# VH-VL binders against q0aze0: the designs that were tried, part 60

Target 1, 268 residues: q0aze0
Amino acid sequence: MKIILVNNRFKENTEKKAQEIAGQLSALNVEVIIDNGLDEPYAGTVDFIMVLGGDGTMLRAARRYGQRAIPVLGVNMGTVGFLSNIEINELAEYLPLILREEYSLEARMMLEVAVFQQQSLLTRVFCLNELLLRSNSPRMLSFALEISGQKLEPYRGDGLIVSTTTGSTAYSLSAGGPIADPQLDAFIVTPVASHIINKRPLVVSPEREISLHLLEEREAIIGIDGQIKMDFGAENRVLIKRAPHPLLMVNLKAKPFFTSIDRSLQRQ

## First folded at step 2 (VH-VL)

Design xd7 (framework fv_ixekizumab)
Fold by ESMFold2-Fast, scan of step 2:
Structure xd7 (fold): chain C 268 residues (1-268), chain A 123 residues (1-123), chain B 112 residues (1-112)
Amino acid sequence: as target 1 above (268 residues)
Amino acid sequence: QVQLVQSGAEVKKPGSSVKVSCKASGYSFTSYYIHWVRQAPGQGLEWMGVINPSYGSTDYNQRFKGRVTITADESTSTAYMELSSLRSEDTAVYYCARDTLYSGSEYFPFDYWGQGTLVTVSS
Amino acid sequence: DIVMTQTPLSLSVTPGQPASISCRSSQSLVYSSGNTYLHWYLQKPGQSPQLLIYKVSNRDSGVPDRFSGSGSGTDFTLKISRVEAEDVGVYYCMQGTHWPLTFGQGTKLEIK
């Protein structure tokens, strides 16, 4: 059995904990690869991915490994979040189930984001939460939105979010988008501070292809999962579609989505 | 308007510690990394470390590991850099600088810098 | 650590003439995404560094179009098409692709 331990080099003590867990797994004849985010993703075959950290670390793991159809377990190390399934102090209790492959899997849709300059592909990335197009200056953007070849009226405003259902509680929520059941597959398209009166969020089929480009030269960026930013100009185009594979999240313990969201909203 | 305002100049004795502050305003403090960079008199720029104010997580240039501690106080939107066991070679202008949050494997440009804090270590 | 080497270390330019500064990295700066995290900063006398160019060729907000960046892999160039008095200072390249972050040693630009 081969397991990747993903940790966050910026999170205090995660490197030490990863080394401890790797030692425990090696003693059980499990081969361990540690991914702290500094190198390219491990290219070899693996059987399981264990993410040590909070939601941010899980988002990075999903971008790196989510398309490989490998079980991914989120182990929380003290940060509040919704993508972890167990706490670090529970790991020893659940480890025998992991090694015997006695768990269920929950599929979460992902986005495939392709950025072009002219007709050339500049980059292709996957993400679990959202793509954000936003102005990087006080000037509002003017941009074109196409959904499956249908050209909408030009958008004017600070930007646009294209979100998965998992991402519905992240930036899309802050911009006025709906809360979606993460078991539902859909894109949520949420305007950011739109200058056009009454532009509303759209909930569209995950089989749709969404295209964005600027109608005039502005300082803009594309943000991925709130963690990666890329410059975006009038010569660029982004194409967003459902990723070929969902992220396969390990479920060892019931985690109640709706009560967690309800509690979070009551704090505002 | 985005601003990073640092604390004033300090004169320290060898073996002591110094703590420099960097107060951020005009943006969401927890949405951007804060880096610390120093510049010895007449020399170039040297990266010291970074903090993610959202998690409190830090990473340091190994040269300074064990002597440098970077912290952040979200309630005051202020980052701090403390350097201990000061030597004359630590005499430098210390800058804080802003960078956007991302996966930890990519670093984007430092788009806003503090005005710098001169720390002089003399016997 | 990635070593960033700038040439020349200093240059003097007559106003209105072009200037060119080279930056070489000891390893490729192309990230797996295809992006290259090579940035240029200007430090004017007595001031903090300021961003000029990010990701090889993108001009930061407010930077005059006489500044341009180019290059790929390990070789990068900052060019000023017509040097003006306000361009005096020390220019630094920086790489953000590999850990730890490293700067070039700096190039001092003076007016003749």
Scores: ipSAE 0.000, ipTM 0.420, lowest interface PAE 14.8, mean pLDDT 85
Fold by OpenDDE, second read of step 3:
Structure xd7 (fold): chain C 268 residues (1-268), chain A 123 residues (1-123), chain B 112 residues (1-112)
Amino acid sequence: as target 1 above (268 residues)
Amino acid sequence: QVQLVQSGAEVKKPGSSVKVSCKASGYSFTSYYIHWVRQAPGQGLEWMGVINPSYGSTDYNQRFKGRVTITADESTSTAYMELSSLRSEDTAVYYCARDTLYSGSEYFPFDYWGQGTLVTVSS
Amino acid sequence: DIVMTQTPLSLSVTPGQPASISCRSSQSLVYSSGNTYLHWYLQKPGQSPQLLIYKVSNRDSGVPDRFSGSGSGTDFTLKISRVEAEDVGVYYCMQGTHWPLTFGQGTKLEIK
């Protein structure tokens, strides 16, 4: 068995714990790769990914490894979030189950985000939470939203969020989007400070494609999961689809979403 | 053109604090780490800490025992390093440097540096 | 902390002659991924450090091919095939594999 331990190198406690866990796993004849963000994603085959930390670390892990259809376990290191399944102090109890592959998987839809310069692909990424288009100036953006070839009325505002249901409790929520069942596959399109009062978020079928481009020469930014940012201008367009593979989140411990949502949201 | 422009020289009393700024330009500020490294007169380089401007995560050299605070302001593309409880031994040139955050196919370890900020601690 | 030891601490070289600087780490710098994060920097007089070599043997953009890096594990070497006047300064090795990041003492290169 080969396991990737993903941690945050900015969090010393997670680094130390990763090393400790790596030692324990090695003693059990498990091959371990530690990914603390220092290196590019490990290219070799692995059987399991263990994420030590909070939602941010999970999002990074999802972007780096989610397309590979590898079980991913979130292990909370004392932070508040929605993406961890067990606590660090519980890991020892569940380690035997992990090694015996006695766990269930929950498929979480991811986004496939493609950014173009004219007809040229600049970048393609998979992400678990959302894509954000926002103004990079005090001025509002004017941009076109197209859903499966249907052109909507032009949007005007600070920006737009296209989120998965997993991401519904992230930035989309702060922008007034609905809370979605993570077991549901859907896009959530949430306006950010639209000039139209009460501009409603859209819940869109995962079978559809979403396209965005600016209608005027303005400086904008695309954000991915709040961690990756890139410039976005009039010559760019973004195409959003359902990723071809979901993130396979390990379910070792029952964690009811709706019964814990209030607690989690209050802690954020 | 990538540039890191630091604030001017400082003269401080022992026990006080200093805050040095590092303004980044010519690239996406949130796409790279900012490190702080200092160099005492006639001495080598010492790593102080790092920040991820994307979400504000930091890590510090424990040798400073909590005296260092690194922050970043995305709106101004500026990183800050504050050193408290200054001592004469803290007299040094302080540098900020860029480092690869999301490497993709490229890797840039400290490929751009600020011009340095001299901090003199004297009674 | 990882101790980085450079040798020599100073060297004087006639222009056109080769130079070699050694850097030894107290522990292996091979990361779990197989990468080795050993880098070389040059600080010219009155200037900020600048990147020369990263990950043992990769030259940064604009660095002349007369600079080369090699090594593995705990022993690394920076070589200059033909030293020029512009190469004067202090050379530092740095390890980025282990926290905290640490530098060598520096090697001062002068022209005879």
Scores: ipSAE 0.014, ipTM 0.531, lowest interface PAE 8.5, mean pLDDT 90

Design xd8 (framework fv_ixekizumab)
Fold by ESMFold2-Fast, scan of step 2:
Structure xd8 (fold): chain C 268 residues (1-268), chain A 124 residues (1-124), chain B 112 residues (1-112)
Amino acid sequence: as target 1 above (268 residues)
Amino acid sequence: QVQLVQSGAEVKKPGSSVKVSCKASGYSFTSYYIHWVRQAPGQGLEWMGVINPSYGSTDYNQRFKGRVTITADESTSTAYMELSSLRSEDTAVYYCARGEKYTILSGYYGMDVWGQGTLVTVSS
Amino acid sequence: DIVMTQTPLSLSVTPGQPASISCRSSQSLVYSSGNTYLHWYLQKPGQSPQLLIYKVSNRDSGVPDRFSGSGSGTDFTLKISRVEAEDVGVYYCMQGTHWPLTFGQGTKLEIK
């Protein structure tokens, strides 16, 4: 068996735990690749991905490996989050089940984001939570939104979020979007500080294609999962659709989404 | 002879920090975990945390809420437990103890060798 | 956290008579490997704790055979077949299956 351990290099104890776990797995003839974010994603075939950290580390793992249809387990390192299944202190208890492949999988939809300059593809990225279009200055943006070829009236405001249901509790929530059951497949389109008072969040089919472009020259940014930042100008267009493969999240124990979000909202 | 020898008794004022040492001898220091357990006068045993000296990785009981830090120095075969923001309720005997490593196929086996204990008194 | 409950909290025994101490956990202590990490310690007056029984029923080196442990799942028992004067002290159960490690509140054994 070959396992990738994804960890957060900026958390010293997490990196020490990753090394310790890798040593123990290697003693059992399990091949271990450590991914601390510095290098390119491991290109070879692997059987399992273990993410040691919080939601941020899981988001990075999903972008790097989520399209490969490999089981991904989130192991929490003490920060409250929604994407981990077990705590680090429980890992030893559950590892025999992992080695015997005795677990269930939950599919979580992902976004495919393609950024163009005029007609040329600049980049294609995948993400688990959301794409954020926002102004890079106090000035409002004027931009066009199309949903499956249907052109909406122009938007004016600070930006727009296109989110998965998994991302409904991230930036979309802060901008007034709904909390969605992550087992549902849908895009959530949430305006950010819209100047037009009648612009509301939209919940649309995951079969839809969403495109965005600026209607006037402004300094804007595209943000991916709150971790990747790209300049976006009037010569750019972004196309968003459902990614070809969902992230396959390992379920070793029941973790109740609704009681977790309810508790989280009390501690603002 | 397998042995854990701790530093001497300490008297500290509230709000200060204390650092207790635990020197191991008679075995391979990096082959075992070192646990820290405290006991307030007339009370039971309370687990504080553990270190794996091979990697320096630690686990702590959340009841101490960011106040405890455990470290190990392989060159001297010595583990340390530092407790900060001391309160009168922290008055206790602090023990270090050797335990078999927690692994992917096993839980903790128990602590088979204990230090003699270090009395820490917190008073104004 | 797993709560470990010992009964009785105090026990007074005539020398040569048997003693029994119970320990109950709030959750099963069976690890996924099938092992159960329930251990018993004795703390004699003025001394550090010492390991008596590990993994439910195994005596530590040097522990007399009058001590025995038994149990499964959430219910465990430490038995002393013939109590001797040197057995005086406080007995603690401890679980090592779930994080964090937790001890029972202790059972004080005294001689009549």
Scores: ipSAE 0.206, ipTM 0.628, lowest interface PAE 4.5, mean pLDDT 88
Fold by OpenDDE, second read of step 3:
Structure xd8 (fold): chain C 268 residues (1-268), chain A 124 residues (1-124), chain B 112 residues (1-112)
Amino acid sequence: as target 1 above (268 residues)
Amino acid sequence: QVQLVQSGAEVKKPGSSVKVSCKASGYSFTSYYIHWVRQAPGQGLEWMGVINPSYGSTDYNQRFKGRVTITADESTSTAYMELSSLRSEDTAVYYCARGEKYTILSGYYGMDVWGQGTLVTVSS
Amino acid sequence: DIVMTQTPLSLSVTPGQPASISCRSSQSLVYSSGNTYLHWYLQKPGQSPQLLIYKVSNRDSGVPDRFSGSGSGTDFTLKISRVEAEDVGVYYCMQGTHWPLTFGQGTKLEIK
């Protein structure tokens, strides 16, 4: 068995724990690769991904490895979030199950985000939470939203969020989006500070495609999962689809989503 | 070792087409742009176009007025450049080059790996 | 299209002496992110071009420290502190900020 341990290099506690866990796994004849985000993603085949940390680390892991259909376990290390399944102090208890591959998987829809400049694809990424388009100036953006070829009325505002149901409890929520069942596949399109008061978010079928482009010469930013940014201008367009693969999240411990929402949100 | 290996020299008549291949090795083919650049004898470098092998999207120098077609075959890690309606002025060495890596971070670092070049001679 | 203008187009340098090549763009090469995608290439005789400097001032791997790049906006300079015989060839600046990509005319460097 080969396992990737994903941690946050900026969090010393997670690095130390990763090393410790790596040693333990090695002693059990498990091959371990530590990914702290410094290097490129490991290109070789692996059987399991263990994410040590909070939601941010999970999001990075999803972006780096989600397309490979590898089971991903979130191990919380004292943070508040929605993406961890067990606590670090529970790892020893569940380790035998992991090694025997005796666990359930929960498929989480990811976004496929393609950013274009003219006819060229600049980048294509898969992400677990959301794509954000926002103004990079004090002025509002004017942008076109198209859903499966249907052109909506132009949007004006600070920006727009296209989120998965997993991401519904992330930035989309702060922008007034609905909380969605993570077992549901759907896009959530949430306006950010629209000039139209009470502009309602849209819940869109995962079978549809979402296209965004600016209607004026403005500087904007594309954000991915709140961690990565890129410039976005009038010559750019973004196409959002359901990723062809879900993130396979390991479910070792039952975590009722709806009963934990209030607790989790109060801590944020 | 990262390298791009191009097909051999071509001699073509005016009005015909030429297709040059560029085989990539030593890196993930679909992770980088492939650019095509040509150089007429004793002249400078001219950018022809680019392809994203993972998507197949292309962008061309409009100066070629649609005569250039760039394609990529992921299965063989090979990029192709086809130039049609050849003219004498198309006589040049044609280069493929590895461009920017796919990233959502601003990182356009130019062309860091070049093929050995393919001489295409257009003559009656 | 962005026009890249190099000066001089040719220079002959005594080994050990410095060299300087200028590259001017018809428009600013500063991207909205603040990055400037101006690159320098060297094409040695009988060889393919090779990357020397990327993003104005960053040396590519294996490039000697006698090479340096500087500039901003529309004006850029490649400097060689001590020219060596192996530095003979044609130098090109290239902008990667705007589509289509464009090169300078090239500067031929020879040894006296």
Scores: ipSAE 0.009, ipTM 0.478, lowest interface PAE 9.0, mean pLDDT 90
ESMFold2-Fast, scan of step 4: ipSAE 0.000; ipTM 0.384

Design xd9 (framework fv_ixekizumab)
Fold by OpenDDE, second read of step 3:
Structure xd9 (fold): chain C 268 residues (1-268), chain A 123 residues (1-123), chain B 112 residues (1-112)
Amino acid sequence: as target 1 above (268 residues)
Amino acid sequence: QVQLVQSGAEVKKPGSSVKVSCKASGYSFTSYYIHWVRQAPGQGLEWMGVINPSYGSTDYNQRFKGRVTITADESTSTAYMELSSLRSEDTAVYYCARAFDSYGLEVTYFQHWGQGTLVTVSS
Amino acid sequence: DIVMTQTPLSLSVTPGQPASISCRSSQSLVYSSGNTYLHWYLQKPGQSPQLLIYKVSNRDSGVPDRFSGSGSGTDFTLKISRVEAEDVGVYYCMQGTHWPLTFGQGTKLEIK
C-alpha cells in the first residue's frame, strides 16, 4: 500500500505529525509520500490520501489530487471544519481499517472552472468549494449570469458565488446561501451584497452550465476556494460545470452532518 | 521510469487523416495532462493541443481547431492525436509530452517527451 | 497569441567559451499564482526536445550547473558558462503562462 500524507508546511504541528505518522506507516510496510505543498504533486500511483489539518488543507489536496479518483481521508488536527472525518487522536484506532480498505466512500461533487479571455483559455481549475467573483473596487459590479444558455437579468452587487453543496457551509453561507446536504449534487449560486435587497440564491442542477462575464469595463477578482486569486475583467468569461469526477471522501466514522451544523458553525 | 512511446512513421495523401498514438508508462496516466507538439522539417515547435486523461477534456490551438482531435484511453494508458484534412504543410514530426499540474492549476512545462512520429503528407 | 522572440537565431561558439540566448515575450509571463512559466528546452540533433530550465531559473534533473536561466516579466536569458560539444543543438524558450502555449523560433548552437 502507498499513501500520500498531505499537510500544511506553514503549520509546524502538521509537519511534525506527518513525519510521525509516516514513521508509523513505514513500520507497517506502507510506502509513504509526504506532500506539504512545496513540491509538485506525486506522479506515481497511490492507494490512499490522508489529509492532516483543516478544511484549507483538504481543499488544496482536492485540487491537487481530486482528479485521480483516490480515496481521501480528512484528519482534523484541532481545527473547526466540515471536511474532516476523524480526529488525529483517532487515527491509530482506524488505521487497521484503512490498511484493510474497510471504509466507505462519499462522492462529493467538484466544480470545473474555466476562465477565458476571448477564445483563449487562461486557466482551468477543479475545486471542491466555490468560485467567487467579486469587485476589486469600491463600486459594485454589473455582470451577466447565464444558466444553460438562459440569460438572467443582469446582476448588480459586490459579486457572486457559485458553490458546490460541499461549499455551502463555506463562503456561500456567509453570504446568505442555504446549507445544503453534502450528499446532494447541485450548484448554489449566491449573490454577494446584491443591489437588490434579499436577492435569493439559486439552487441549480449539476447538469447545467453556468457562465459569468462583466457587463462593463471594471476590474474584478476570481477566487477559488478562498486560496487562489486571479484578475477578471471585461474581456474575460468564466464557465462553470460539474467536474466529471467527484472527490472520493473516505468515511470511516459516521458524522451526522445536520446534527453537527450548529456546533461547527458556532466555532467559526 | 516515465516513458512515452509513440506510434511509427506515417505517409499520407492530402485530404486524408492520420492518428498518432502515445503510450504512457511509469506513472499514473490520469494524473497528468498530455500535450501534442509538432515540428515541421527544419522549423520550430508548435503546440497543438492538450488533454486531461482523467476527464477527457481538451483544448486546442485555434490554428488546428476543426482538424485536430485528441483522445485518451485510460485502460491502455494511451493518448491519441488525430489530424484530418491533411495538407503538405502538415508534414512534421509530432510529439506527445507530459505536463504537470499544481494546486489544481495547469502547470505547463514538458519534462517528458515521446520519441516523435514523422508524418509525411505527399501526393 | 504570445509571441516569443529569441536572439540570436544561431550561435557558433568555441568550446569552453560562454554563450547567452535571449528570449522576449510579447506579454508578461507572470501567472496569477505569482509563478512565471518560462522554460528552456534543448533539442539535440536527431532527438526529441529535452527540458533544461523550468520556471525561469530552475534546472531540470541531470542538467549541468553550466546552464542557468534568469529574467522576469517579458525578458529572459539562458546562459551557458562553458559550452561543450554535447551542448550542440537548438534551444527553445517556451511560455506556459498563456494559452495557447508558444515557443521561440529556436537558437541553433554550433561548435567552432
Scores: ipSAE 0.005, ipTM 0.461, lowest interface PAE 12.8, mean pLDDT 90
Fold by ESMFold2-Fast, scan of step 2:
Structure xd9 (fold): chain C 268 residues (1-268), chain A 123 residues (1-123), chain B 112 residues (1-112)
Amino acid sequence: as target 1 above (268 residues)
Amino acid sequence: QVQLVQSGAEVKKPGSSVKVSCKASGYSFTSYYIHWVRQAPGQGLEWMGVINPSYGSTDYNQRFKGRVTITADESTSTAYMELSSLRSEDTAVYYCARAFDSYGLEVTYFQHWGQGTLVTVSS
Amino acid sequence: DIVMTQTPLSLSVTPGQPASISCRSSQSLVYSSGNTYLHWYLQKPGQSPQLLIYKVSNRDSGVPDRFSGSGSGTDFTLKISRVEAEDVGVYYCMQGTHWPLTFGQGTKLEIK
């Protein structure tokens, strides 16, 4: 068995804990690869991915490895997030189940984001939460949205979010999008500070293809999961599709989504 | 264990078309982009285009637009490059190549190459 | 299209001596992320190209320490500290920053 431990090197506690866990797994004849996010992703065959950290570390793991159809377990190292399943102090209890593959998997859809310059592909990125198009200057954007060949009326505002259902509780929520059951596969399209009356969030089939481009030369960016930023100009086009593979999240412990989100919203 | 195996050499007449295959094995076919690169005898490398096997989306070098078509068949893990309206200048070895570290990581370089397919265009 | 210019076009080296190949791009290869997508390939006689170095300075798995890459912006260098007979072939630089992908014209390395 070969396991990748994904951690955040810049958090000293996570690096020390990753080394401890790697030692424990090695003693059980498990080969361990540590990925602290600084090097290229491990290119070989892997049986399991353990993410040591918060939601941000999980998002990085999903972008790096989510398309390989490998089980991914989120282990919380502090403040409880939406993407972790167990706490770090529970790991020793659950390790035997992990090694015996005694767990269920929850499939979470991902986005495939392709950025073009005219007709030339610049980059492709996968993400678990969302793509954000937004202005990078005081000027608002004018941009075109096309859904599966259907051209909508132009948008005017600060930007647009295209989110997975997993991302419904992330930036899309802050922009006024709905809370979605993560078991549902759908794109959620949420305007950011739209200046056009009655532009509402849309919930559309995950089989649809979404494209965006600017209608005027403006300073804008594309943001991926709040972690990657890319320049976006009038000569650029972005194409968003359902990624080929969902992220396979390990479920060792019951985690009631609706009561958790309800409690979180009351606290704030 | 990653392998890209291409179809055999072909001799074609000017004005005809050729379709070269590239069969992938040892990895998840839809998780990596496949590129096509050609090399005329004694000359350098020229990028032709790319396909995302999962969605069938393609991008081509403008030099070949209107003549090149790249496709992928997920059921057989095989990519194809078809070049039409052949000229003697199209005589070359055609390579398929897989991008390293899956296409979602903003990295484009070719760690794995097919063995090449010689296409000769003559009358 | 980005033009990649290699110098020299041909290089003859006595075994054990160093070799250096330069690659210059017509515009900066630094992407907006700060990464530089310049890669080096070796094509041995009768074989497919093989990856030597990716992203300026990273050796691919199995590539000997004799090979090193360096550079920034528009000027890049591939160095071989001690040339061996098995290093004979044509070396190509490639840029991956801008589409379409483009290669240098190649540098032929021969043993004297």
Scores: ipSAE 0.000, ipTM 0.401, lowest interface PAE 14.9, mean pLDDT 84

